# VHH binders against Rho GTPase-activating protein gacA (gacA): the designs that were tried, part 4

Target 1, 338 residues: Rho GTPase-activating protein gacA (gacA), of Dictyostelium discoideum (Social amoeba) (q54y72)
Amino acid sequence: MGSSSSKSSSSVTVASSIDYKAKPTIDELGTSNYSGGLEVSKNLLDFNLGEKPCPLKSVVQDQFTISNSSKTKLKFHFEPLQPKEFQLSFSPTSGSLDKGKSKTIKVKLMVNQKINTNHKVVLRVEGGASHFLTVKIRCETGVFGVDPNTLEHVEDEGFRVPYILALMKRSLIDNGGLQQEGIFRLAGEQTEIKRLKEAMNRNDFTSSTDINTVASLIKIWYRELPTPILNSIPTEKIFYSTDIDECVQSAKNLPEPQKSLLDWLMHLLLMVSSFSDVNKMTAQNLAIVVAPNLYDVSSSNPMEGLVLSQKCVQFLHNVLSHKVAVHKRESVAYEVLS
Below, E stands for the ipSAE of ESMFold2; O stands for the ipSAE of OpenDDE; V2 stands for 0.75 times the mean of E and O plus 0.25 times the DockQ between their complexes.

## First folded at step 1 (VHH)

Design e10 (framework vhh_enristomig; at its last look DockQ between E and O 0.17; V2 from the best seeds 0.00; counts 0 for: pae E 12.1 > 2, unsure alone 62.6 < 65, placed apart)
Fold by ESMFold2, look of step 2:
Structure e10 (fold): chain B 338 residues (1-338), chain A 124 residues (1-124)
Amino acid sequence: as target 1 above (338 residues)
Amino acid sequence: EVQLLESGGGEVQPGGSLRLSCAASGFTFSRYYISWYRQAPGKQREWVSTISSGGSTNYAESVKGRFTISRDNAKNTLYLQMSSLRAEDTAVYYCATDYSGYRLFGEPSTYDYWGQGTLVTVKP
């Protein structure tokens, strides 16, 4: 075996492209704990687009350099890739690299339909560690009003959600939002909401001390979903489901990603309601101000739309009240057993 | 950005007193619930006390009447006054934010920030 190779920034980029629910093997991560090998100049292929949307049916190009820092000749190849949504090619696709030699790999991408994805590519190295490359494809701009399945997801307290939701929740928590009187009820200023929303769509948001604006934007994120959460429940179940158990069951029967998005939101509202002695936001108050963002009532019958809106509030209140009741029972059981 | 720094630990005799401090920075201290936790050798970390943003206090049964939690919002500092100390109080004491973890789950939230801890040793 050849000389030890230095670990590149690949480990950080590879980690960010990993399926957050699946645990990778050491070979899939391509760690440098294996002595010697090939080095890559970058592990993220963004095709020099920055924040611009990826064009459809047009070739975009990127490149990176591979270098052999070992004492032996290395052979490499890219594992085959057969996606339906795009074509990706590497030039050269395979080859050899003598000791101390570097080679430029040219990469071409053509996307056939609008998608947002972080695609994993495996560079296999014979006699060295494998490398992972991330192909970043963003045909739809922003994080509002897009299919949530196209957004980068993270794990947030056992819920898998788009990264922007976790970031907004962290912003609320870090700035005392759970203790803010009227959180979710008091709106942010319209000019500030627009400014911050545009920053989020440009991927230029980390945090804000403006609690009411961030809380407003969480509601707006749900309101602007292509299919609002409660529209995935049959309308008759919203109209006629008045007891708590039926509402809870309907929520459990939601397809993904709607179920996970609702569960995450309900947990956030449970956290808020646990501070209602300070913030004054009970489960009922939260259902009133949040539910209108979870259903599109665009009906030709204005009276039906009004009734449906009221039933969506009742539905959400029933689901949230169930979570509050479960929490109280668990808290009593904990105290008795301590 | 958020930092919590405990101090005031040390050795004391049984029946003695000690005051722990926790200096906070990087967040608006006055708006947060803050807690003390402790971890004795060979034991799980356990909750000791919480003070709300409004100053309401709660205590674990094992320390009620002996420990007093307080805060000074002007100094961004949390305190734990410990009195009538016993050998079983020997532990590393941590301050932590308490976003809602103990209220909801009886344990810390993954969003909570932690200090590095300060050691309290009560001589047997």
Scores: ipSAE 0.000, ipTM 0.319, lowest interface PAE 12.1, mean pLDDT 79
Fold by OpenDDE, look of step 2:
Structure e10 (fold): chain B 338 residues (1-338), chain A 124 residues (1-124)
Amino acid sequence: as target 1 above (338 residues)
Amino acid sequence: EVQLLESGGGEVQPGGSLRLSCAASGFTFSRYYISWYRQAPGKQREWVSTISSGGSTNYAESVKGRFTISRDNAKNTLYLQMSSLRAEDTAVYYCATDYSGYRLFGEPSTYDYWGQGTLVTVKP
C-alpha cells in the first residue's frame, strides 16, 4: 500500500499574461464623449464630516447641484444601491432638468456597521454621459482610508511616506516577504488582516509573521485611500499610454502626495521583482495584482471598465519595467566602476 | 545582526568530496533563499548555487550534477555537498543572502550579507 505522498505542488497559478496588443479605442467603446450637458458641482460626498468618523445608525446629510448646460431638456436618475453596510438615498432619485436650469440633490446616508469605503454611485443621464460620484464613508479613525497628509511621515529609503507604510514594508522584508513565492498575489488571512488593521489604527503595530497578510494590508491601504493614486492621472493618459516613456512621464507628473506614494510602491515592487526567480513575481505579475488597488475603473460600460483595468495594469507594468531597467543599468555601471 | 559563518573547507584530491556548512543567525533563516558563491584566486566571485525558502534549487552549469545544495532550517544551516571535485573548484566559498532586498540582477548585490568564506583547495 504505497502511500503516494501527493506533493501538493502549490501551483502558483501564474496569472495569465494580459494581452496588451488589444488596442481598443475609446470611440469603439461607444463612450461618445457626449459630454452630456449635465454638470455636477462635486464628485465626492463626505457628508461634511471632515475628519470626524461617520456615526453609526444615524443619518448624515450632504448635497450637491446638478446643472444642465446642454441645449435640451435632460432626464436623470441615480442607479439604485443595495449595500448591506449602509443606506444611501438621493432626493430626488430621478427627474428632468430644463436647459440652463439647476437642481439641488440631497443625499442621506445611514451606516449600519463600521466601515471605511469609497462607494461609487452612478448618475445616469438619458442620452448623455453618466457621472460617477464617490461616497466617502469613514467610521473609524486611523491610518487606513484617511488623507495621507494627515499621517505621520517618515523618510524610508529616500521616500517620504506615511509611517505605517514603512512599518509594513519593514515587516514584510524582515519576514522574508521579498522572497516569498506569490507575494502580493496570495491573500492574507482575513481575520489577521482585520486584527492588524485595528492594531495599526491604534498605532499598536510593530511586526507580523504573516507575510501575505502584510502584503495584503499594503494593497488595502492604497485601495482605501480617499482617492486612488492613479486617478490623479488623466484617464486618457492611462488609456493611451502604450509607450513606456509616456507612462513614466505621467507618473513623474503626479502631484504630491500621490507621486511619493507611487514612487515608494514602485521601489518596493522593484525589490520584490528582483527576486522573481524565487518568488515568481515578475514586474508583470506584480502589476496585475497591485494595479487594481491604485485605480478606480468605475464605468457605466462594463467593457470600458475592463479595458481601463487592463490599461491600468499596462501602465503600472510600464512604469515598473522602466524602473527595473534603470536599476539594472545602474547596477552594471556600479560593477564596472568597482 | 545577520551573520553567516562558513566552515568545512580544506584540501582535497581531484575526484574527492567535501561538505561545506554555513551557519546563519540574526534573521529568520527558513524564510529566505540563501546562496553559495565562490572566488578563485585572481578571478571574480561567481555564483555557485541557490536554495529557496521552499527548497527549490538552482546551480551554475559548472557545478551542476556534482554539487548539491541543501538546508536544515531547524539548525539554521546551509550545506553544499561537493563531489567529483576538480582543480577549477579551488576557491574561497561564501554563503550569502540578500536580507535587505537589494539584489542585483545576475550579480552579487552590494547589499548582500556575506560570510568570511571557507577555502577549498583541490590539488593532487
Scores: ipSAE 0.017, ipTM 0.430, lowest interface PAE 5.9, mean pLDDT 84
Fold by ESMFold2-Fast, scan of step 1:
Structure e10 (fold): chain B 338 residues (1-338), chain A 124 residues (1-124)
Amino acid sequence: as target 1 above (338 residues)
Amino acid sequence: EVQLLESGGGEVQPGGSLRLSCAASGFTFSRYYISWYRQAPGKQREWVSTISSGGSTNYAESVKGRFTISRDNAKNTLYLQMSSLRAEDTAVYYCATDYSGYRLFGEPSTYDYWGQGTLVTVKP
């Protein structure tokens, strides 16, 4: 009862979801209004959350349940999709579901080309409302080694930076990192750095009590930028900026996003140096351990690269020393305690 | 359809305790980061706590040491154990989730799914 005529399989657009020769539904015939349609157990099919990036040319699977909450039998089908970057299949692709019944839909995905996308899929329901599903695919995942402009940004102490930086900083501060002797100098254990880095890349990080590992990861994050911060300053400015004022001006002239990234980092290092009585990390010590992560010295002449590395340390030391001279320890301590 | 349903709110005296629950349906709960937010009368929503799929937790500074977030993946339920409650904790408490899990400092607009909320009143 209330069965509609067969639809052509080639007519699956939104306008084609309505059966041209459909008999009136129970709702239209007026014995009583019926409410509802086909319900879905989830509207997001996420092939990445809590897992590695989608593998290329390998099948990954997910599933969800459809339920008929209406007063009549419903027919459903998924609209065909032909993306070139991936193949997505639903099993069953179509069917009928009796009143009060549920059915599991199995979903298979194979990605042929690297893609990050939220793809919309339409579940058509004859005699009910259509559903829109989102399929989330990430082949390029992570927060390390990526263009920072592609990352979600947050506001942190007046700086707008990628969320992962604010998260790592909060982890350091909340776990007593500012008071940790040798912070940024003492490396985290290599296997923990790798484990936590992978957790960060797959959105499975909130905080860590392993202070040295988090500090190491902040340095690694800057090191792995596609364009290192100081490489954005002309080499002659690094060589010839001999006084503090020249270095500070060169830093202020950086393009975005490098300027905001450097400013945020300098503010963090200022906070660290304000506790140097406890942590033993002076502006000079911080410049020595941080500067190597801000510049790529891949020159054809190793000796010229060594000299440039030393100039980058001096440059960072000058910028940080200027900030230390301008801002008193008490002012930074009040910001942290507030 | 993703649904989040909060419960466990009520009236309590300063220094008291409450346990909030959030029942989740329509998604693979165990794979999602899930957060608690709160909104006091006349104020914007503020982040309270987040728990990752792997059980990592983080807390707003104002609740650290007093509140504990936890999850039961078998029951698709999120919890917030609140102790040493203060008048400033009076708010409607919401659970929320999104597709990324990294929206910890989050503007409320960054989250894709919200519950209807449960009211907590700390009366002097």
Scores: ipSAE 0.000, ipTM 0.328, lowest interface PAE 10.7, mean pLDDT 78
ESMFold2 (binder alone), look of step 2: mean pLDDT 79; pTM 0.808

Design e11 (framework vhh_enristomig)
Fold by ESMFold2-Fast, scan of step 1:
Formats: structure tokens, C-alpha cells, sequence
Structure e11 (fold): chain B 338 residues (1-338), chain A 124 residues (1-124)
């Protein structure tokens, strides 16, 4: 009948009262951390992509090791945030680690736009405290997918253009691109396109003997512009400009930087077309393969998009044909004067 | 054109074995890390195994010791040898090449290459 300790309340919820989402301390952001018997080889993953240009839209890699210093098997998984500005992945994303064993974690990062940040990643340990990793990202801009006005410009045969365009053109010409059958029609190998694009974004490109890859990269450079060249022309003028003179006038009235970029590209295509006997790329053939990289029809309704696509090919063909005709007249005048 | 095509699925009794194949085309197979995933009815897709371009392998804890991933770069084919199958292994199995960026003349595309899947049913 007396008092009994077996009837006293005990905290049956003590274990569940532990806050497993504790905020990381400053020490966890710069020192070797210990969490529930799992150790990491580093708490800071430093992706200093601040070299100009940085590898925008390209995958970069790093790695670190996790070790189980406890006396039992541990389970882990990563909970990275996925912001719009970049994509971050860990391989393996989760797993089990036997006592005394270590595992290498491969980290992949792709930056979609300029960002400078210290991003926190949580490594969860089942039944233990979490590890907090800092992913330091310092990325300015590359040369693809950026506002061309932010790039260093150079003079190239009377045109003032971003330096990367002049380098790609020089590489193409120096390696016999003007005489290459199907130039701009035949695609480069996708792995080589990726490799050279990354090199160009890192300012680590001088030349390539892979003609089709360089030609593809010129098209991709125009395709990835924030504002497509021909989208800067009023849709009504594209629809109704069937005459060469009207198309030329519309091209002449383009705002900068679109006008200079189009003028430079037309001059390059003029050179390609002048070797059509060898390369088989006429003004018409070049318009067909290049025009799709100069406009985005997703901004139009489906019916307008179909017509606009065909009109943009015709527009480019008319502008290029005019440039061919002008060049032939100037060449004849030079011969008469010589 | 990138394509992954799985085959080898079927019905098997508990404790049985199956060998899945994934035929790849349209990309340089030997350069990619290739994975097997599975999706059981009403569940999220679950990672099963990965083999790197260098031949290193990794497995989900639930299949470790029972499944073996391998590749034949000459045939552009990925394999999953499954043994000691359990009812819980019943799922559609998918071949995947992840974090792939396709650079084409028509544009730049960011996507994962996934196959159509092959059904594995473990019936008592």
C-alpha cells in the first residue's frame, strides 16, 4: 500500500527530445568534424572557379573521404539544397560504412549562372549527430551563355566582336575548315564539343584540328546568347520581309550587340560560301543549318512558330545572298582597277 | 540519338536468378558512369547499383552481396546479375546515365538518359 518508484513517471520521450536539426557551429565550417563516430577528411569543398572565364554550364569535380571511427556499422545520407543557380551531387548519396572502414565521396558541381556563395550541405548519420559541410563556390562568368557586352572585344577583319569568336574563326580557317565538305552541317563529336567548350570557358583554348567541333561551337555560342539575334527583329517584319532589300534593311536596323554579331557571322558564312565548289555549302545550305541557332520560336504560338522558323531561314538566306552579290561586284571592280 | 534499352526481365520464384542487360547507343558508352535503378508499384525510384567508366562498382545496401553489376565496353552493354531474389525485389528496372549534357547543332540539352525499363516479378 505504500509508495512505489514503479508508479512514478519517467521520461519515455528523452531520446526523441534531442534536436537532430541543430544549427552548425563556426567550428564545423573550418575544422575536422566528429559526428556519431563518422569523420570527414575535410569540412570545406573549395570550388574556386573565379578564373576568367569560369566554366559556366560545365561539370567540375572534387572528392573527400568519410571514415567510421565507431565500433558499429553506420548509415549515412546527404541532404544538399538544390538552388536554381547550381546543381550539386554526391556519389554515393547514401550508404552504410562498416566499423574502421572509409569511403571516397565524389562531388559534382555545375554552375548555371554567376554566383559567389558558401553553400551548406548536411551529412546525416542514422542515430548520430549530423556533419555540416561547406561548399564554397566562386564563379564569375564564362564565354558561353553570357551577355556579350561583358566579354573582352577584339578587332577581327574590320569587326569588333567578343574575342572567343575571333579565336574560333581563326582555328576553323587555319585548320582548313573553309574546304571541309559539309562544314556547319556535320556535327562535332559531343564529348569533344564539351571538352573544347569547357576549355574556352576557362580561357584555355587556342586552336583545334577538329573542324566540325569548332564549327558546332560557333553555332552553339550564338544559340546560347541570352537574347537570340533574330528575336531582336519585330515578328511582323520577319513575316512580311520576302524581298532581299527589306531583309537587309531589317538586319541593318538591329540594335547592338546583335547587329555586330550578325555582321561578323555573315562575313564568316560569306567566306564559307565562296568555297562551295569544294565544301558544298551554298548560301541556302548555310542558312538552313545556321538560322535555327539565331532565333527562339518558343516565344511564339505554335502556328506562328512554324511559319517564323521558315521565315527566319529565308531571312538569313536573303541577307547572305545580298552579301555574296555585293562581294562579287566589289571583286569585279577590283579586277578592273588592277 | 541517345538510347538505352533494357532486357532480361521476367517472372522468377524466390531464391531464383535473372540477368538484366542494357544496350546503349548514341554516345561514347565507355566514358560514362552507368547505373541501375528500380521502381516498385507506388514507391519512388530507388538506386540499385553503379559502375564507373573505370570499372569500380557500388551497391545499395539492400542488394549488396546478391547483385553484381558489370559492363562490356566493346558491346556498349551494361549487365545486372541478380541472385537470391526476394519478393521485395519486384520492380521495373531502369538503366540510367546521369548528369549528361548533350551538345547538338540544334542546342544544348541537360538531361538524364533513361531506358524504358524491364519488369522483374518475384512470385512465391
Amino acid sequence: as target 1 above (338 residues)
Amino acid sequence: EVQLLESGGGEVQPGGSLRLSCAASGFTFSDYDISWYRQAPGKQREWVSTITSGGSTNYAESVKGRFTISRDNAKNTLYLQMSSLRAEDTAVYYCAAEYTVEYTDSGTYEYDYWGQGTLVTVKP
Scores: ipSAE 0.000, ipTM 0.112, lowest interface PAE 19.1, mean pLDDT 76

Design e12 (framework vhh_enristomig)
Fold by ESMFold2-Fast, scan of step 1:
Structure e12 (fold): chain B 338 residues (1-338), chain A 123 residues (1-123)
Amino acid sequence: as target 1 above (338 residues)
Amino acid sequence: EVQLLESGGGEVQPGGSLRLSCAASGFTFSSYEISWYRQAPGKQREWVSTIYSGGDTNYAESVKGRFTISRDNAKNTLYLQMSSLRAEDTAVYYCARDTYVEWDSSGYYVDYWGQGTLVTVKP
């Protein structure tokens, strides 16, 4: 049938309508097992899988089954929810079940900011008792996907940066990362990336010999920032800046903390490119694999988004190439002086 | 194709010990995070322990200091050594393989479950 979701709107005082229901009491959760013939395979969706944290800016999924054990057709719908802290979707959101039939409900969750909650979801049944589902969310207060200003900063060779960046860089260098062919291009194994990421979020990381996993995590750290570095530059400046000097000036005009984070990253990439004869990672190659982690084009028209993505690569290449050229000139001047 | 087969369950008295095994096949065992879950009669499934591909381990608070998870990558086998067992440890124990939707998604979902093995701690 049509949409069974109900929104009550006040046409005088509010332009948008959201139906707010009181949070169920513990007693009401007990009555959620009583149904008008609609049975639910589980009442708790635990996205923390016991002790595992729900990561920020990542999709986690679960599913459960609804079954019609009554003698008649039942209609159901999930009451609408639009919290700012996370996105929660049910597929299907509403529908009908013939007698004796079952349907799988797919659930997806993405947490956008730190939150610890037992969120209540109401499943409404026409002609029956409502079911109350608990969505347990415990988002790790780690180092990924957070405002960098909330993190402990350390001094790293002239830069003040979040502690985790200095640790990852040190791990990379100490384990021969600068000489590793394909560094930043070759991905670590997904399971190992998750393991180290969790360790970093728990402050249980000092170093790893897995070079590609650490390099991948540096890229992921930048990708998961609440505001990607290059999104802090007006899109028209990214689009129309073709000159190296224009790109360098735009980078220098970044607000903090984005400017310091970009400067630190450029210095790391300069070190990598200085070993390009061994590692095969030139300024161009580094721009190609790193730039996608610094900009989000998701709200653009598809064709415009593709062009902006290409311009971001070119922008990063211009900034890095300038840094390489300056470093070479300074090295020559120092050698002559010495 | 992918299979997880648990064994080693049985009846023990309080304070006793049991060792559970999970034989894995049909995938590269050494590359995956593998977990133990349990389900007591009339209750929802509860996470017990995880072992990561690199050998690091994690435990539910209720079993810390009493249970030890380990793996043998050469034999594609996961173990759970249980000691100081209590009546509340009575449950069906499941071996489970974690999955990820994409390399940068950081999501968790179990894509394969074993059939389970029953552990009864008889007072």
Scores: ipSAE 0.000, ipTM 0.105, lowest interface PAE 19.9, mean pLDDT 76

Design e13 (framework vhh_enristomig)
Fold by ESMFold2-Fast, scan of step 1:
Structure e13 (fold): chain B 338 residues (1-338), chain A 124 residues (1-124)
Amino acid sequence: as target 1 above (338 residues)
Amino acid sequence: EVQLLESGGGEVQPGGSLRLSCAASGFTFSSYAISWYRQAPGKQREWVSTIDSGGSTNYAESVKGRFTISRDNAKNTLYLQMSSLRAEDTAVYYCAASLDEYGWYESPGDYDYWGQGTLVTVKP
């Protein structure tokens, strides 16, 4: 049985509980049945319908209908939103509806930063009651694309890092990844990357013999950070730090958690480069394939973007080369002292 | 300064395929969402498809599963691959851009920049 207006209305209550009551006036029936305002087909815009998380920096769409149940033309507009984590657009943003007419409102959402929220949007009606819409946004809460401070950390060879990084590194090493020709350069198969990424987000991952897929997922993990590692360094320092010492100092000045995440990654890449005679991945090769996952280029000038990309590669190569030099000196010192 | 130039239209038989191109200039193409619209004889312009800067795509229900939007950021070019074409797909096809956060809107009047269009005719 659908909702009976008669059973849910006060007129049914009056008829049921009071046997002597004046019949509702035509004015009362008019206000209840004809003086309606702008009506909305739904008050909840759920961008997680089907239980899929909102993707980062991609447009998702929903729609609803507005209807004019009044006796006059109504004007409407949506109040502007200024949240930093996401952007919403309504099309049309404003307009007018003739009596008895309906219009479909297309809603587009782009999430700029991972967020879980129920946000209120106001639809204003000139001369009528405002409507309050709830926008429900949920981003994935697994291990990819989340604030690393929210993840469980472990100690991995002197580094305190999210547990998933230690697991991926262990999987890589135990399955011969350090000796794999083209490691970090050769991509895993896309369907396998998706499968393992979903398993990791469900805490259903311990190891994989698919070396290239695990290496790809380490790069993806860094790429999907809410703030890319190198975006935490002022652009001027990336652009004008041309020598090794300047790059190393910029890396040391990173805030947490970016500093620990970069230090752990550089140590892993150092291990990889120590087998470059077998795997063919020198410090330079690793910088080329890894650096693109550590920054977002937000330049309106294509040439500036290209130069920034080259500078990020050079920055990573300089930091990695410094670690190579330090470890060679430590190896020599150990041999003398041992 | 901003220009959008469509090409690739022509006459095809029902069930045939066409690939439309839109060459863009005067703005940072890779940073913005770009849309395809169409206008059939005697009708209003209707939205067909949009691709955003991240590669996410949206389609009008009438073309879903038959049309594929794509972009080549190196060539500053937008594409629309049309398959299983029907008589009702006959229209002038337009590129559109607004150059804001979403780069697109439902209503044709909300767009800042339009191409001149390319005609697609589906004839038995």
Scores: ipSAE 0.000, ipTM 0.121, lowest interface PAE 18.6, mean pLDDT 76

Design e14 (framework vhh_enristomig)
Fold by ESMFold2-Fast, scan of step 1:
Structure e14 (fold): chain B 338 residues (1-338), chain A 123 residues (1-123)
Amino acid sequence: as target 1 above (338 residues)
Amino acid sequence: EVQLLESGGGEVQPGGSLRLSCAASGFTFSDYAISWYRQAPGKQREWVSTIYSGGYTNYAESVKGRFTISRDNAKNTLYLQMSSLRAEDTAVYYCATGEYEDLYWGTSPYDYWGQGTLVTVKP
């Protein structure tokens, strides 16, 4: 509700530089700006119900509320969109909102070509900062945005995971990714990310020398899960689990397939952090760049979303730090006993 | 009642220029975002450009750098300056305002449309 979120429009995050006409990298989505007193009831427009893909050539609808919490009349408008794969409209697309008033925005989507994407939409406020909305579309049954249990699994160093994860990890390691400075922090080129993602969805991927693109795609794969990993943990457990033991216990209690997917990812990040002397990616640095891909703050008050984002980073850092400590103890014991 | 009336269309050679106008009446012009759309024979209507009440502008990628949208609030008139015209720009051009300015759904999403003005780019 817009009125129950008084002052939520005062929340600020570092704005994405991605234009809505470009294909944005998913790891940069979810940002919001101060909007000069305009509040939105939700930041994510999710046109999927549960795990079902968005239908082709059929209109689906969602809505949200905008509210003016400022002392003056505000003018707003949505920036136009020209995607080839879908049609998206807002009603009203622009207007004026008197102080203390709210308006319902009706959103219509029709997908013309199968696509899995988180599309960024900009809501402009005249004389104020913009709101960024995410439109989440899942239509393809490839390897991104699908129920992982529908994918072929392989054994990878003691973990049974979807084959695409094992392929991306092998590509990363074989091309020197563990030693690359800024791995998982430096993004791949947007066009190359899209090209390689489409290839993966067609089972037309074996390996790539583009380390940053593959690392970005691992993060995108987790972000596009129907249920993000950390959304499977009750919000109160994330907010109130402050020490390492509490976070580790919450991770151990995850349902499948989230538990196996998190365990595999933590092992990969452990490998990356073991080369932090050359790659500069400590457990803390990895938590900062990876955690945003493991949760979705959709329909949250922006202030609650910022706190939840911080708590998810802390949670992931605690889990990874525990794994690093255990690995160091085991390595020391092995060397002493060897 | 709201009325929109386009003018300025005509026949032009590739690489040429045209300036379209849309005269608006029946509403507070300065308070509304107003868009240009076009429809080529056998194609869906497509968005070309929008100008907002505050003067911010946006363009379809196919026309960016070649077309310039502008408005004169004192005259209640919208303009589209078209340059470097190509055969693919041949279409009936419409101005539109109201609640739905972004996309065409196969039914008109807009409250108000003009009658259109034909632009033909002949080799």
Scores: ipSAE 0.000, ipTM 0.216, lowest interface PAE 16.7, mean pLDDT 76

Design e2 (framework vhh_enristomig)
Fold by ESMFold2-Fast, scan of step 1:
Structure e2 (fold): chain B 338 residues (1-338), chain A 124 residues (1-124)
Amino acid sequence: as target 1 above (338 residues)
Amino acid sequence: EVQLLESGGGEVQPGGSLRLSCAASGFTFSDYYISWYRQAPGKQREWVSTISSGGSTNYAESVKGRFTISRDNAKNTLYLQMSSLRAEDTAVYYCAAGYSDEWYLSTPDEYDYWGQGTLVTVKP
């Protein structure tokens, strides 16, 4: 509840505004001056406090309050901004505040180009000191830790998946990864994992002969998803499902994009397990090393969390074992028909 | 190259505190159950504490309420915060990493990787 500005052409009641709760560092507050009795409720506008990158070509909104605690009427205006990478507007852009009065300032941001910046905005006060506001904008270009629906998708053996997954799989297969002893179990060197992950985030990756690093990055990609794959299944179904058919049904009932992401991963692990005589990675071994990347335990009971982690291994093993059995039956049927 | 490197050991008075660290490299640390074991002079290796890949913890009865295990997956580091230290806590402390087919690993032979150890001496 607030009075609309006399400069607004229409009052659209936004049922919810963006309310970013920030604890800015002293550097993020910038060079702030006292305004001679004008007070601001926020000195930092953090459009990324929810750890989501700013969407391109879409409006995001925030608001803050200005208050006049002085003995006289104050006039204010925001200095005009000329950034090329984004559009930022304040409503009202200027006005006057009577003694003891407050106004809500609505802020709209549209990012036109990918940018990471702390932009300084000046709020001028006639007869008082200026306020410096910091606008924090991050548009991550990465492929890790982002909503998979925002990534470019490609077709890979009947699955529509983010491009980076198909690239990592192709790199792994083309460099003999399916025949590598301990694949997905043996880790890449940590410095190389970080280097290659950064290259992937910059879209500067096509292939790598470092099989263990690429396999590690596939696991890390799933681990860093905003919503882990198996967290989309009720915990009770993970915990109490011991039957293969129950686990398979739960996997089939996953919402998108989790269902397609899990199905693609299971197909990759099926290919790996088909070379277990060479690579020593059975369905059980793959479930042990992969399952921890698919579920985040938020239990307040440490014992429950340990049991749930083990149940996730069992769940993944059951789903993968079903896929192995189906593949063997299809192979036998093909031989009989040929 | 897989490596686990313990640090933070030393001499402490009874009732004192120490924080042990284990820095991991060459493997996907966050996928592993990571444990602290200790070996006192003339004794067999004893399990102290385990933390799962999901962050759930277990403790040997002798250290419950006195020791806290934690992990920082971003830094590939395991910690053991030890308080109310006693003479019987004197041992070489080892970091161990392994996969589990049960809800916890039960024997030292089940672990894939071991550190070189760090000595903790509780002096009277």
Scores: ipSAE 0.000, ipTM 0.088, lowest interface PAE 26.8, mean pLDDT 78

